# Designs tried in a protein design chat: VH-VL binders against q9h9l3. Part 58

Target 1, 176 residues: q9h9l3
Amino acid sequence: PRKMVAIDCEMVGTGPKGHVSSLARCSIVNYNGDVLYDEYILPPCHIVDYRTRWSGIRKQHMVNATPFKIARGQILKILTGKIVVGHAIHNDFKALQYFHPKSLTRDTSHIPPLNRKADCPENATMSLKHLTKKLLNRDIQVGKSGHSSVEDAQATMELYKLVEVEWEEHLARNPP

## First folded at step 21 (VH-VL)

Design x65
Fold by ESMFold2, fold request of step 23:
Structure x65 (fold): chain C 176 residues (1-176), chain A 122 residues (1-122), chain B 107 residues (1-107)
Amino acid sequence: as target 1 above (176 residues)
Amino acid sequence: QVQLVESGGGVVQPGRSLRLDCKASGFTFSTYGMHWVRQAPGKGLEWVAVIRYDGKYTYYADSVKGRFTISRDNSKNTLFLQMNSLRAEDTAVYYCAKGTYRYDYTGYFDYWGQGTLVTVSS
Amino acid sequence: EIVLTQSPATLSLSPGERATLSCRASQSVDSYLAWYQQKPGQAPRLLIYDASDRATGIPARFSGSGSGTDFTLTISSLEPEDFAVYYCQQSYDWPYTFGQGTKVEIK
């Protein structure tokens, strides 16, 4: 049977005025929240803005970081053939320059039953932080040190598990 | 209660090797970066090395690069420092220190062990 | 390598007085600076991180301020247990470095 992983990425600013989001960290966890992959990634373009207060990425992390092309190959090998869970996961795939099959993609920012459990409008886009606090009674992304992509991937998997049976049945009846 | 207990210190001659151990408890060892920091007798503090929670990233002070190796065994909640080619200037109390941030290896040292003395003398 | 210079080397004060300790970096370290206290025969203890945030269990009389190259640790009213050596430490860049220490002693 098909394995499930959760992914979260941190991005830094490249390109003009630092407006392009480029991959600088990627974390992948299994169904139980164990870390399968967690690497700092050196973008092929110069970093203009580390965005540290959100990304948690500093110049120190880039010293021994894996070049983007190598990291991308490693990450895609892990994702191939698996159900991939993320939060606003399109942004992660965009940073990876990759498209994962929609039938194997789960996005916790766009699951109406999950919003309903959190007493939120079913079609609203809710932050990972908000859903995690409401449904798991945990605080993530606290303080000014930036986000942890490992914590965020773990929280994303836990959230998906709350609706997994219902949502997998829904998708089986309504293939993407 | 966070506890860090160093062991393996002692008196060794210059050029010899020594391994320090640090046993951790009271926190999830496998999610934090760990550091070694040393203090020569009567002197200030010197950062020595860091290792990330999973062991995949390390960094060393210039004074020890190529001679010291930091490592960890998360199944035993233990941090190690292998010290080769010891010199008189390596004489210090060696502290094991916990990093402040989960799933990172940058930052500060929020808990420290009591230290173990390494004396390099003929 | 970033050099941290602490001043004064020794600060002689009485209990109840305000202590002001300085740490100057050889280049900007943004706000990536911590302060530690070390009492005789003991390991250091984290007081302040990120220039101004108190570590867990640290009394409100300890405060940190500054950014860039100039940083200050303030102890608003010295208690007997505060007489110790204080170190600053930067985490801006490899290798991490400490200042040489400021000894706060009873006058």
Scores: ipSAE 0.797, ipTM 0.912, lowest interface PAE 1.0, mean pLDDT 93
Fold by ESMFold2, look of step 21:
Structure x65 (fold): chain C 176 residues (1-176), chain A 122 residues (1-122), chain B 107 residues (1-107)
Amino acid sequence: as target 1 above (176 residues)
Amino acid sequence: QVQLVESGGGVVQPGRSLRLDCKASGFTFSTYGMHWVRQAPGKGLEWVAVIRYDGKYTYYADSVKGRFTISRDNSKNTLFLQMNSLRAEDTAVYYCAKGTYRYDYTGYFDYWGQGTLVTVSS
Amino acid sequence: EIVLTQSPATLSLSPGERATLSCRASQSVDSYLAWYQQKPGQAPRLLIYDASDRATGIPARFSGSGSGTDFTLTISSLEPEDFAVYYCQQSYDWPYTFGQGTKVEIK
């Protein structure tokens, strides 16, 4: 099978009133959960709102952060040709200004068998925190210090593995 | 049981070098940021340097920048401080300290070693 | 660099009394402030982080308050083991800094 990675990003607020979401951290893990990439990323625009309660990003992280253009090139080189797993992954791709082939994209927020395993409505969009607690007995995104994109990417990969055989067979029969 | 054990302290003359080691156990060393904090005899605490869980990001106090190098070997659960061009003002007990947050290098110091004394004198 | 100024330098009290320790920052540090206890010959011990949250295993008699530039550590009823030096530390910006310490000693 084709190589598989999981990605998670943290975004900060840029633009008017800090409403634009700009990439400030990206973490990529392999199938075994080993960290392949984990960088703080300096947005090309002024940061208006660090969103630290959710993003975990503080101004200290930006001091030696990788400029967005360079980081994007590094990240896309890792993603090219791979099955990419994420949770609500369209937000990550939007922040990267990138569209990964649908046939190589796996979104744990949109996998009915995964929701069923969690005793959730099959067509509902469930949070990563909820699924991780229910199916992995793990608490992520705890406290006021914000999310860890490494932990979130690792959890996303583990969740996908619970339904990988079933879902890959489904996609083979129903190509996007 | 989290444990941090510093070693490598001693008496040296100004201009010389020392390397400090900190051996960690009782937690997943490779997922936490690590710090060095020092305390001159009879004085308060001074933060020295930090290194992220994977070694990718570091930061130094101005008093040591360019002379000290923080590093780590995650396969050996060991933190290092290479101290070059030592000065009398570097005389202190040096503590190894664990950062509070996984997969980060900001925050506070929730576990400390017992320290190792470095004395720089003629 | 952010300077933390602690007061008083020394606080002489008896067991059972309330201790109030102050830490003032030269600029706002939001709530990114911790308190540590250090006894002679020992490493510091984290008491309070994020201005008001107790670290694991810290008794309820220790409480922290404040935000911005003015912070307080309160020990509601001193126990014999509480006579020590206390330091505040900010994690708002590089470099991290400590206050100069407040010694709490038995009267």
Scores: ipSAE 0.815, ipTM 0.915, lowest interface PAE 0.9, mean pLDDT 93
Fold by ESMFold2, fold request of step 23:
Structure x65 (fold): chain C 176 residues (1-176), chain A 122 residues (1-122), chain B 107 residues (1-107)
Amino acid sequence: as target 1 above (176 residues)
Amino acid sequence: QVQLVESGGGVVQPGRSLRLDCKASGFTFSTYGMHWVRQAPGKGLEWVAVIRYDGKYTYYADSVKGRFTISRDNSKNTLFLQMNSLRAEDTAVYYCAKGTYRYDYTGYFDYWGQGTLVTVSS
Amino acid sequence: EIVLTQSPATLSLSPGERATLSCRASQSVDSYLAWYQQKPGQAPRLLIYDASDRATGIPARFSGSGSGTDFTLTISSLEPEDFAVYYCQQSYDWPYTFGQGTKVEIK
């Protein structure tokens, strides 16, 4: 009966030369793809590089953004006790300054059965865009406006559903 | 076929209130930001306000801030503009406009309604 | 706020001629610039977004160029249906603003 959510984050550049990735948007969807959380987040440090062509974040989004500390508290309350699905999800957790139990973490970039369904090498790291196009016949991350974390989280959940029964059984027999 | 149909325009006295509705069809209304744009008779276009797909983020032109309220009801595919303390300079055709990008509220206006006329006069 | 100044105010041309419309921003808007067409009694129609990308269903004779502060809409060969008012709009910063319009009319 454990609830499952999918998360995706967008990051901007902070720190020296904008090389530190700091959280600027976080979207969380439920099993059916309904949006549970979608906020623009103001990093605690000065933004050096919005990285807009990938992040989709512009200075306009920061005008009424939620401060990082407050947003982090809101997000962690949603994630606690749940199975959390993401793509290369360690980057999202790093941006949140948070550790989620490995037993409750599902990373669509590291699921061999999912790669097999996409006719990809089982242990290759495949992009979310590639898997989504091959397996869901959907285009995400299109154009110059950057990524949508809502669309990306929704795609991630749909991809996981394709292998959910097999992968959950595998993890039950092979605890992480 | 994307359609936006504004209603609620009319003639009102200065200082009074009016509410505009915009009914949407032909697209998933609940995933797009929505805008109001107005055009005074014989004049150019003026952006009025925006609301994000979920209603959580809004922004207003300075000329209407504090007097107008943009809102939406996604269960009814309807956008609203509540206009309070109306002034003569608010006289315009008001257009409902769809934002270009899903799950955002920045950008451009790819579909427009035919507009509804608001006339503020004594 | 960002002011967009369009020139000329009126462009009188014949069908088949090339139209060149200018939009100048009071500060850089990068490439966050769109062009709209409006005919009398009708709502505006999006032609170009992100300075140079044609909107869905817009004929190839319409093209946009420019970045920063100077932008151009070009209609390579005017058709009878192209005589209208054209507006530029920036989405770089709040509040969004439009230019005052360029009327393209039959000579």
Scores: ipSAE 0.807, ipTM 0.915, lowest interface PAE 0.9, mean pLDDT 94
Fold by OpenDDE, fold request of step 23:
Structure x65 (fold): chain C 176 residues (1-176), chain A 122 residues (1-122), chain B 107 residues (1-107)
Amino acid sequence: as target 1 above (176 residues)
Amino acid sequence: QVQLVESGGGVVQPGRSLRLDCKASGFTFSTYGMHWVRQAPGKGLEWVAVIRYDGKYTYYADSVKGRFTISRDNSKNTLFLQMNSLRAEDTAVYYCAKGTYRYDYTGYFDYWGQGTLVTVSS
Amino acid sequence: EIVLTQSPATLSLSPGERATLSCRASQSVDSYLAWYQQKPGQAPRLLIYDASDRATGIPARFSGSGSGTDFTLTISSLEPEDFAVYYCQQSYDWPYTFGQGTKVEIK
């Protein structure tokens, strides 16, 4: 089987009224939760809203942030050929302006067995925070400081590992 | 219990170098940013430097930039401050301080060591 | 750098009295302000962060308020152990800076 990595990104608001979500941090961890990549990223456009309460991104993070184009190249190099695990991962890929093969993508927000394990409706979209608390008994995204993409990526990987065997078997029988 | 223990302080002449160590325990050292803060005798607090959990990001006060280097060895739970070209005005108690937020080098200092005294005198 | 100015320099009060300490920033720091307590011969201790949030283990008599450029630390009823020097600190921008401190002493 291919190696697995988990990814989580934080976005800030750019463009008119800050409604464009631009990548500002990306964290990638391996199967064991070890950090492979964790960089603050400078968007190509002026940041209108740091969304700090949610993103955890502050102005001071942008001082030596990696330019988006450079960061994107680094990230894509890591992701290529990997099974990429994420939560609501379409948002991360969108921010990266990148398309990962569906057959190599695992979205923990759309894994019915995971929801079932958490005593949630199988077809519901549950938050990473909720699933992490329910299944891992761990609190993430607490306080006012915003998210930590490293912690979120680690939690995502750990959640997936709970259903990995079952889900991989399912996917083998039902290729996306 | 979080514990930070500084060492390496002493009396040195101007122009000399000194390295401070800070041994951390009671928390996952490798996941927190760490800071150095100093306090001249009878004076207030002055932020000196910060280093991210993985050492990839560092920032310094202008007063020490180019002379001091903050580093860390996560395998030893130890924070370092290499001080070169020391000046009389560098005389202070040096505190290592733990960053408040996991995987974030910004914020505040929720735990401090007891400090180690550095005296620069001819 | 952002300059933090604390006032008064010294506050003389008796146990049981209310203490009000001020910290003014040369420019807005939003709510990225902390308060520290330092007793003689000891390291500083975090009291308040994000302008108004109490650090773990800090008694309820300590409270912080303010945003932008004007901040206040209030000790509702001074205990004997509260007589110390208090510093404000901004984490809005590099370099981080502290106020010059306010000494709360026994009247």
Scores: ipSAE 0.933, ipTM 0.960, lowest interface PAE 0.5, mean pLDDT 96

Design x65
Fold by OpenDDE, look of step 21:
Structure x65 (fold): chain C 176 residues (1-176), chain A 122 residues (1-122), chain B 107 residues (1-107)
Amino acid sequence: as target 1 above (176 residues)
Amino acid sequence: QVQLVESGGGVVQPGRSLRLDCKASGFTFSTYGMHWVRQAPGKGLEWVAVIRYDGKYTYYADSVKGRFTISRDNSKNTLFLQMNSLRAEDTAVYYCAKGTYRYDYTGYFDYWGQGTLVTVSS
Amino acid sequence: EIVLTQSPATLSLSPGERATLSCRASQSVDSYLAWYQQKPGQAPRLLIYDASDRATGIPARFSGSGSGTDFTLTISSLEPEDFAVYYCQQSYDWPYTFGQGTKVEIK
């Protein structure tokens, strides 16, 4: 069976107005929630907005952060050949400037059975925080300190596990 | 309840080495950054060092860089401070302190140990 | 490093009175400022973090305010157990630093 990992990235704002989302942290966990990768990442451009309330990224995190090009190589090495689980994962891949095969991608923000289990409309896009609370009775992204990409990745993996069997069967019958 | 218990303090001569231990309980130790903070007798607080939950990031105060090493053993819920080339000005009560945020080595110190006294004198 | 200067050095008050403690940073620390209480022979205790958020278990009489370079810790009505030394601490940048402390003593 193919190995499965969950990924979550935090982005900061770069560019003239801080509208460019640049990778600043990436966390990858295995099927059991063990951390395989967790690094702060230095964008190639000056950070204009840390977006700390959401990203959890602070100035002091960047002091010894891994340069983007190096981090990207490390991350891609981990993801290659894996089933990659994420929430709204297109944002993570965009920040990584990477495209993972659709057939090996699982986006928990687009899994109808997961939404159904949470008593949400099947075709709605629900937040990771909401699904985690509803289905795992766990609070994530609490407070003003911002997100923890490790916790978010772990929650994402746990959510997927709830519907893994059903969803994998569905995908087998209906390959993307 | 969160508990932090320091040990290893004592009296040493200048130039000698000493290792402090901090045993943690009451929380998931392996998911929090840990700090050392010291207080010279009758003086204020001085941050000494931090180590991330997985040990991959460490930072030190300039006053101890190159002499002190912060480390941890998550399997034993223990934080360490190896102090080499000790000086008289290193004399202080050393506190281990828990970082406030899970999987983040920044922030504040929400729980402290009782401290262990290190005295450096000739 | 960022220098935190507390004032006054000593504050003499009676139980029931309002205490106002100041902490000034040499440069902006945004809201990354905490307050600690330390009694003789004890470890410090976190009171306030992020300038104004009260730590778990801290009585409502303790409050923090401010941002940038000027911060205030207020004890609305002093209790006998509140006479202690209070420290501010910034977590904006390495190295983390503390103020020199304000001693709140009984008049």
Scores: ipSAE 0.924, ipTM 0.957, lowest interface PAE 0.5, mean pLDDT 96
Fold by OpenDDE, fold request of step 23:
Structure x65 (fold): chain C 176 residues (1-176), chain A 122 residues (1-122), chain B 107 residues (1-107)
Amino acid sequence: as target 1 above (176 residues)
Amino acid sequence: QVQLVESGGGVVQPGRSLRLDCKASGFTFSTYGMHWVRQAPGKGLEWVAVIRYDGKYTYYADSVKGRFTISRDNSKNTLFLQMNSLRAEDTAVYYCAKGTYRYDYTGYFDYWGQGTLVTVSS
Amino acid sequence: EIVLTQSPATLSLSPGERATLSCRASQSVDSYLAWYQQKPGQAPRLLIYDASDRATGIPARFSGSGSGTDFTLTISSLEPEDFAVYYCQQSYDWPYTFGQGTKVEIK
């Protein structure tokens, strides 16, 4: 299989006012959309805001959640050496307190050909939900229950696959 | 349409074991959390256990913890409940219930099986 | 565990009347509250989830309201098929718990 994975993370709010975004779930799928990793993660600090309507994270998810330090190690082991696809992936990496090489990173929120294919301005930042609906005719992040990082990761991978050939060629000519 | 069919119920003596099966169809079984809920004769509903879509997360009611094991075989679209050290108070109709949210194990029970009766009696 | 207390235990009404069922939680469950209907010899059926959202296929005469600790299921006009036992259930925390049920019976 291709040395490519897609990642999506959900964050909760920690810190005095819940303004710190802490990793609470991480999902990684392979090129085919198979789940390689999907864990609820316990932040090192007290959760002030679960941000459930967005994150989908509930208090009960934290009961047997994997401690952040352990989860981070597991995730990094999976990501190392791979092309990592994500949407607005800088947020995921920030939450992971991890830096993945730019040459091995693919951010579907910053792929002009993808936006073009979706009849959106090439330099606009479109939501994963919008692109998924437009290009995959699929509804994600539906309802009030919050996001599903698995579905979002899968959608992200599928979106990237639509422009993979073109974008990889572009990157080859214009290395980041 | 979503269908859940429980089987394996019957009459057993206290201390014995029994395994319940729940065959699922009409939805992508491998992407939903599944629950067991039981109802003693003439009584209300009692949540028993949950298992996440991939089986990685399980949780049990205190009344069955250490005695019951929830598991699943996604390749067979089947949910299981292994019941050991059965007690008289375990007598109930056991329902298989589908979790509401995809790739989650929390929430509600949007579809139920018809239930299978387990009677623990000496 | 979170205890859900339903009231009344039995509600005797006639078809066409309005039914109001209450569910009180021992602690806040936010909006993580569902209502189920169960008829004799049948499995429960989900009516309302997230306190006020109707499940798929549920008639508009069923409505849920409330948040925190106090919740209400309302049947605006009882149909003959609505006479059953109704349970509330919280999904706020483990273990999930149900109310003891309210029986809506024909007067």
Scores: ipSAE 0.933, ipTM 0.960, lowest interface PAE 0.5, mean pLDDT 96
Fold by ESMFold2, fold request of step 23:
Structure x65 (fold): chain C 176 residues (1-176), chain A 122 residues (1-122), chain B 107 residues (1-107)
Amino acid sequence: as target 1 above (176 residues)
Amino acid sequence: QVQLVESGGGVVQPGRSLRLDCKASGFTFSTYGMHWVRQAPGKGLEWVAVIRYDGKYTYYADSVKGRFTISRDNSKNTLFLQMNSLRAEDTAVYYCAKGTYRYDYTGYFDYWGQGTLVTVSS
Amino acid sequence: EIVLTQSPATLSLSPGERATLSCRASQSVDSYLAWYQQKPGQAPRLLIYDASDRATGIPARFSGSGSGTDFTLTISSLEPEDFAVYYCQQSYDWPYTFGQGTKVEIK
């Protein structure tokens, strides 16, 4: 009965030499891939490096972006009480300055049955792009325009669905 | 296969209002940003406005800000431009244009309609 | 607001000749520049985006180059269908702007 969502975030560089990763876009989709949330987010600190080749974020996106504190409140309201699926999801939670219960967290970068389906070593950390191409026959993150957090969140949900029954049973036997 | 068809142009007096429609087909309208671009007779191109795939982000050229409103109805695959307080300098062919990138509203215009003429004169 | 200045205003050439069109920006636009072709009575057509990438279905005789403030569209060997007006457009910053156009006409 518990609702499931997928999240993906794009980060820009703040702090010294742009090495701090700060949230600049967040997309959340439901089980069917419908967009529940998709906002550009203005970090509270000066942006040193947009990281556009990966983030897809440009200064134009920041002109009408939602301030981080407001966006964080909106995002956490959506996530609370739900199973949250992501890829390397600890980075997303770190950028949100948030801890989601491990029992309600699913990380497609660390699901051995998913790697098995992709003919990859079961404990390897595989990229979202690689898994999506191998298992969904789709190209994401194409070209030099950066990533789309909407497409990435949708792909993440579809990947999880491939192993959902097996992995949920595993977690029931092995509560985190 | 991508097709954009503008309508609603005509002759209107200064100070009046007019709404343009753009009917889209041949692509997933609800995932692309959309733009209006205009061209005065015998003149070059002028970008007017943009709206994101879901309608939540917009931007306007200074020449139309406060007078024009871009909007969309994804259930009807239709883009709109509400033009209020029209002036003679708004006389132009108005083009509907599709943005190049899914789930983004920045970039370029890969498909255009054939345009609809708006003439503002007494 | 970023001003794009195209030169020359008119380029009179024969089929088979090389056309070189220039677009200069009032400030750096990095590589966020596109080129469009417009024939009389028609809507514009995207040729080049991101300064140098050819749009889908555009023949190899069209190429773009440049970055920062100076950009060039080259048509290596003009075909009869290439006689048109060409516009550059920047997507670096709001508002988006176009150059005033270069007309390529048959001599």
Scores: ipSAE 0.832, ipTM 0.921, lowest interface PAE 0.8, mean pLDDT 94
Fold by OpenDDE, look of step 22:
Structure x65 (fold): chain C 176 residues (1-176), chain A 122 residues (1-122), chain B 107 residues (1-107)
Amino acid sequence: as target 1 above (176 residues)
Amino acid sequence: QVQLVESGGGVVQPGRSLRLDCKASGFTFSTYGMHWVRQAPGKGLEWVAVIRYDGKYTYYADSVKGRFTISRDNSKNTLFLQMNSLRAEDTAVYYCAKGTYRYDYTGYFDYWGQGTLVTVSS
Amino acid sequence: EIVLTQSPATLSLSPGERATLSCRASQSVDSYLAWYQQKPGQAPRLLIYDASDRATGIPARFSGSGSGTDFTLTISSLEPEDFAVYYCQQSYDWPYTFGQGTKVEIK
């Protein structure tokens, strides 16, 4: 458990119509919720849409943002060898242009016991916001300011901890 | 309830240094950006500096760049403003202000201290 | 920097009257505009943020509107405690800036 980290990334829109999702913030927390990494990241291409309502990213954040290539190196160094917990984590890895080993990946959006605990269909994809409210009685992603990747990463870790024992046993019997 | 208490103000000669402290309580200090805003006597408000919750990001107004340093000690719930090479135009009431958004350093100022007066005069 | 210009400089009104304060930005700040109230000898108090959202504990008589470059703070019916100086502030870009203030005084 102590070798687990939770990750959450925020993306902005780049490309001609802003349809390309580019990493703009990455937050990583340890098992206890302590922040290990939290940086604003400058995409290699011009930002067309900050998607602030969702991402929480604003123009001001990009002034001293870490260039993507540098940030990516820092992040990968942290993730290497760890069990990485995330929600819909494939999006985060895609934005990072990195793929963590499946055996070391935990996606809280695809854990049936977690959904069961929240009285949701086991095979449904529930939002982090919903699960966090239902199981942790905590509000995240409130208001119009957008998401906080730190809060989201912390919530993700806490959610996983609720089903950690059961899920790890399941994975041991059924390796991905 | 949220409370911010500034201290360290006083009278100082031009070219000298002064450090302001702001003690925070009533909220999780280590999760919010903090700002300094000043107000010259009988004048309007002027933003001075911001520091992110973890101290990794700071920004300054051009009028204080290179002279002022914003910092924080989250273990003590305290915000600092080190002011060097003070000038007469730095004379003002200095307010510490809480950022509105958790784990951010942008936005607005939802809570203010009562301010501490800094007077720079020969 | 983005310059915010408030008008009028002074607004003389009686209790119960409607107050309309304007804030104009030198360039678009989208909706990243806040209003503050400051009484003599006191620190400013946040009234409105994101152009139109009331801060916690702010009475309903205060409302904000506008986007881009033109913003308005409205006090529907002035209470005695509302006579103060009001500042607008933009959070669109560094450095953050304030308007020069509008003084609402009793007629």
Scores: ipSAE 0.925, ipTM 0.958, lowest interface PAE 0.5, mean pLDDT 96

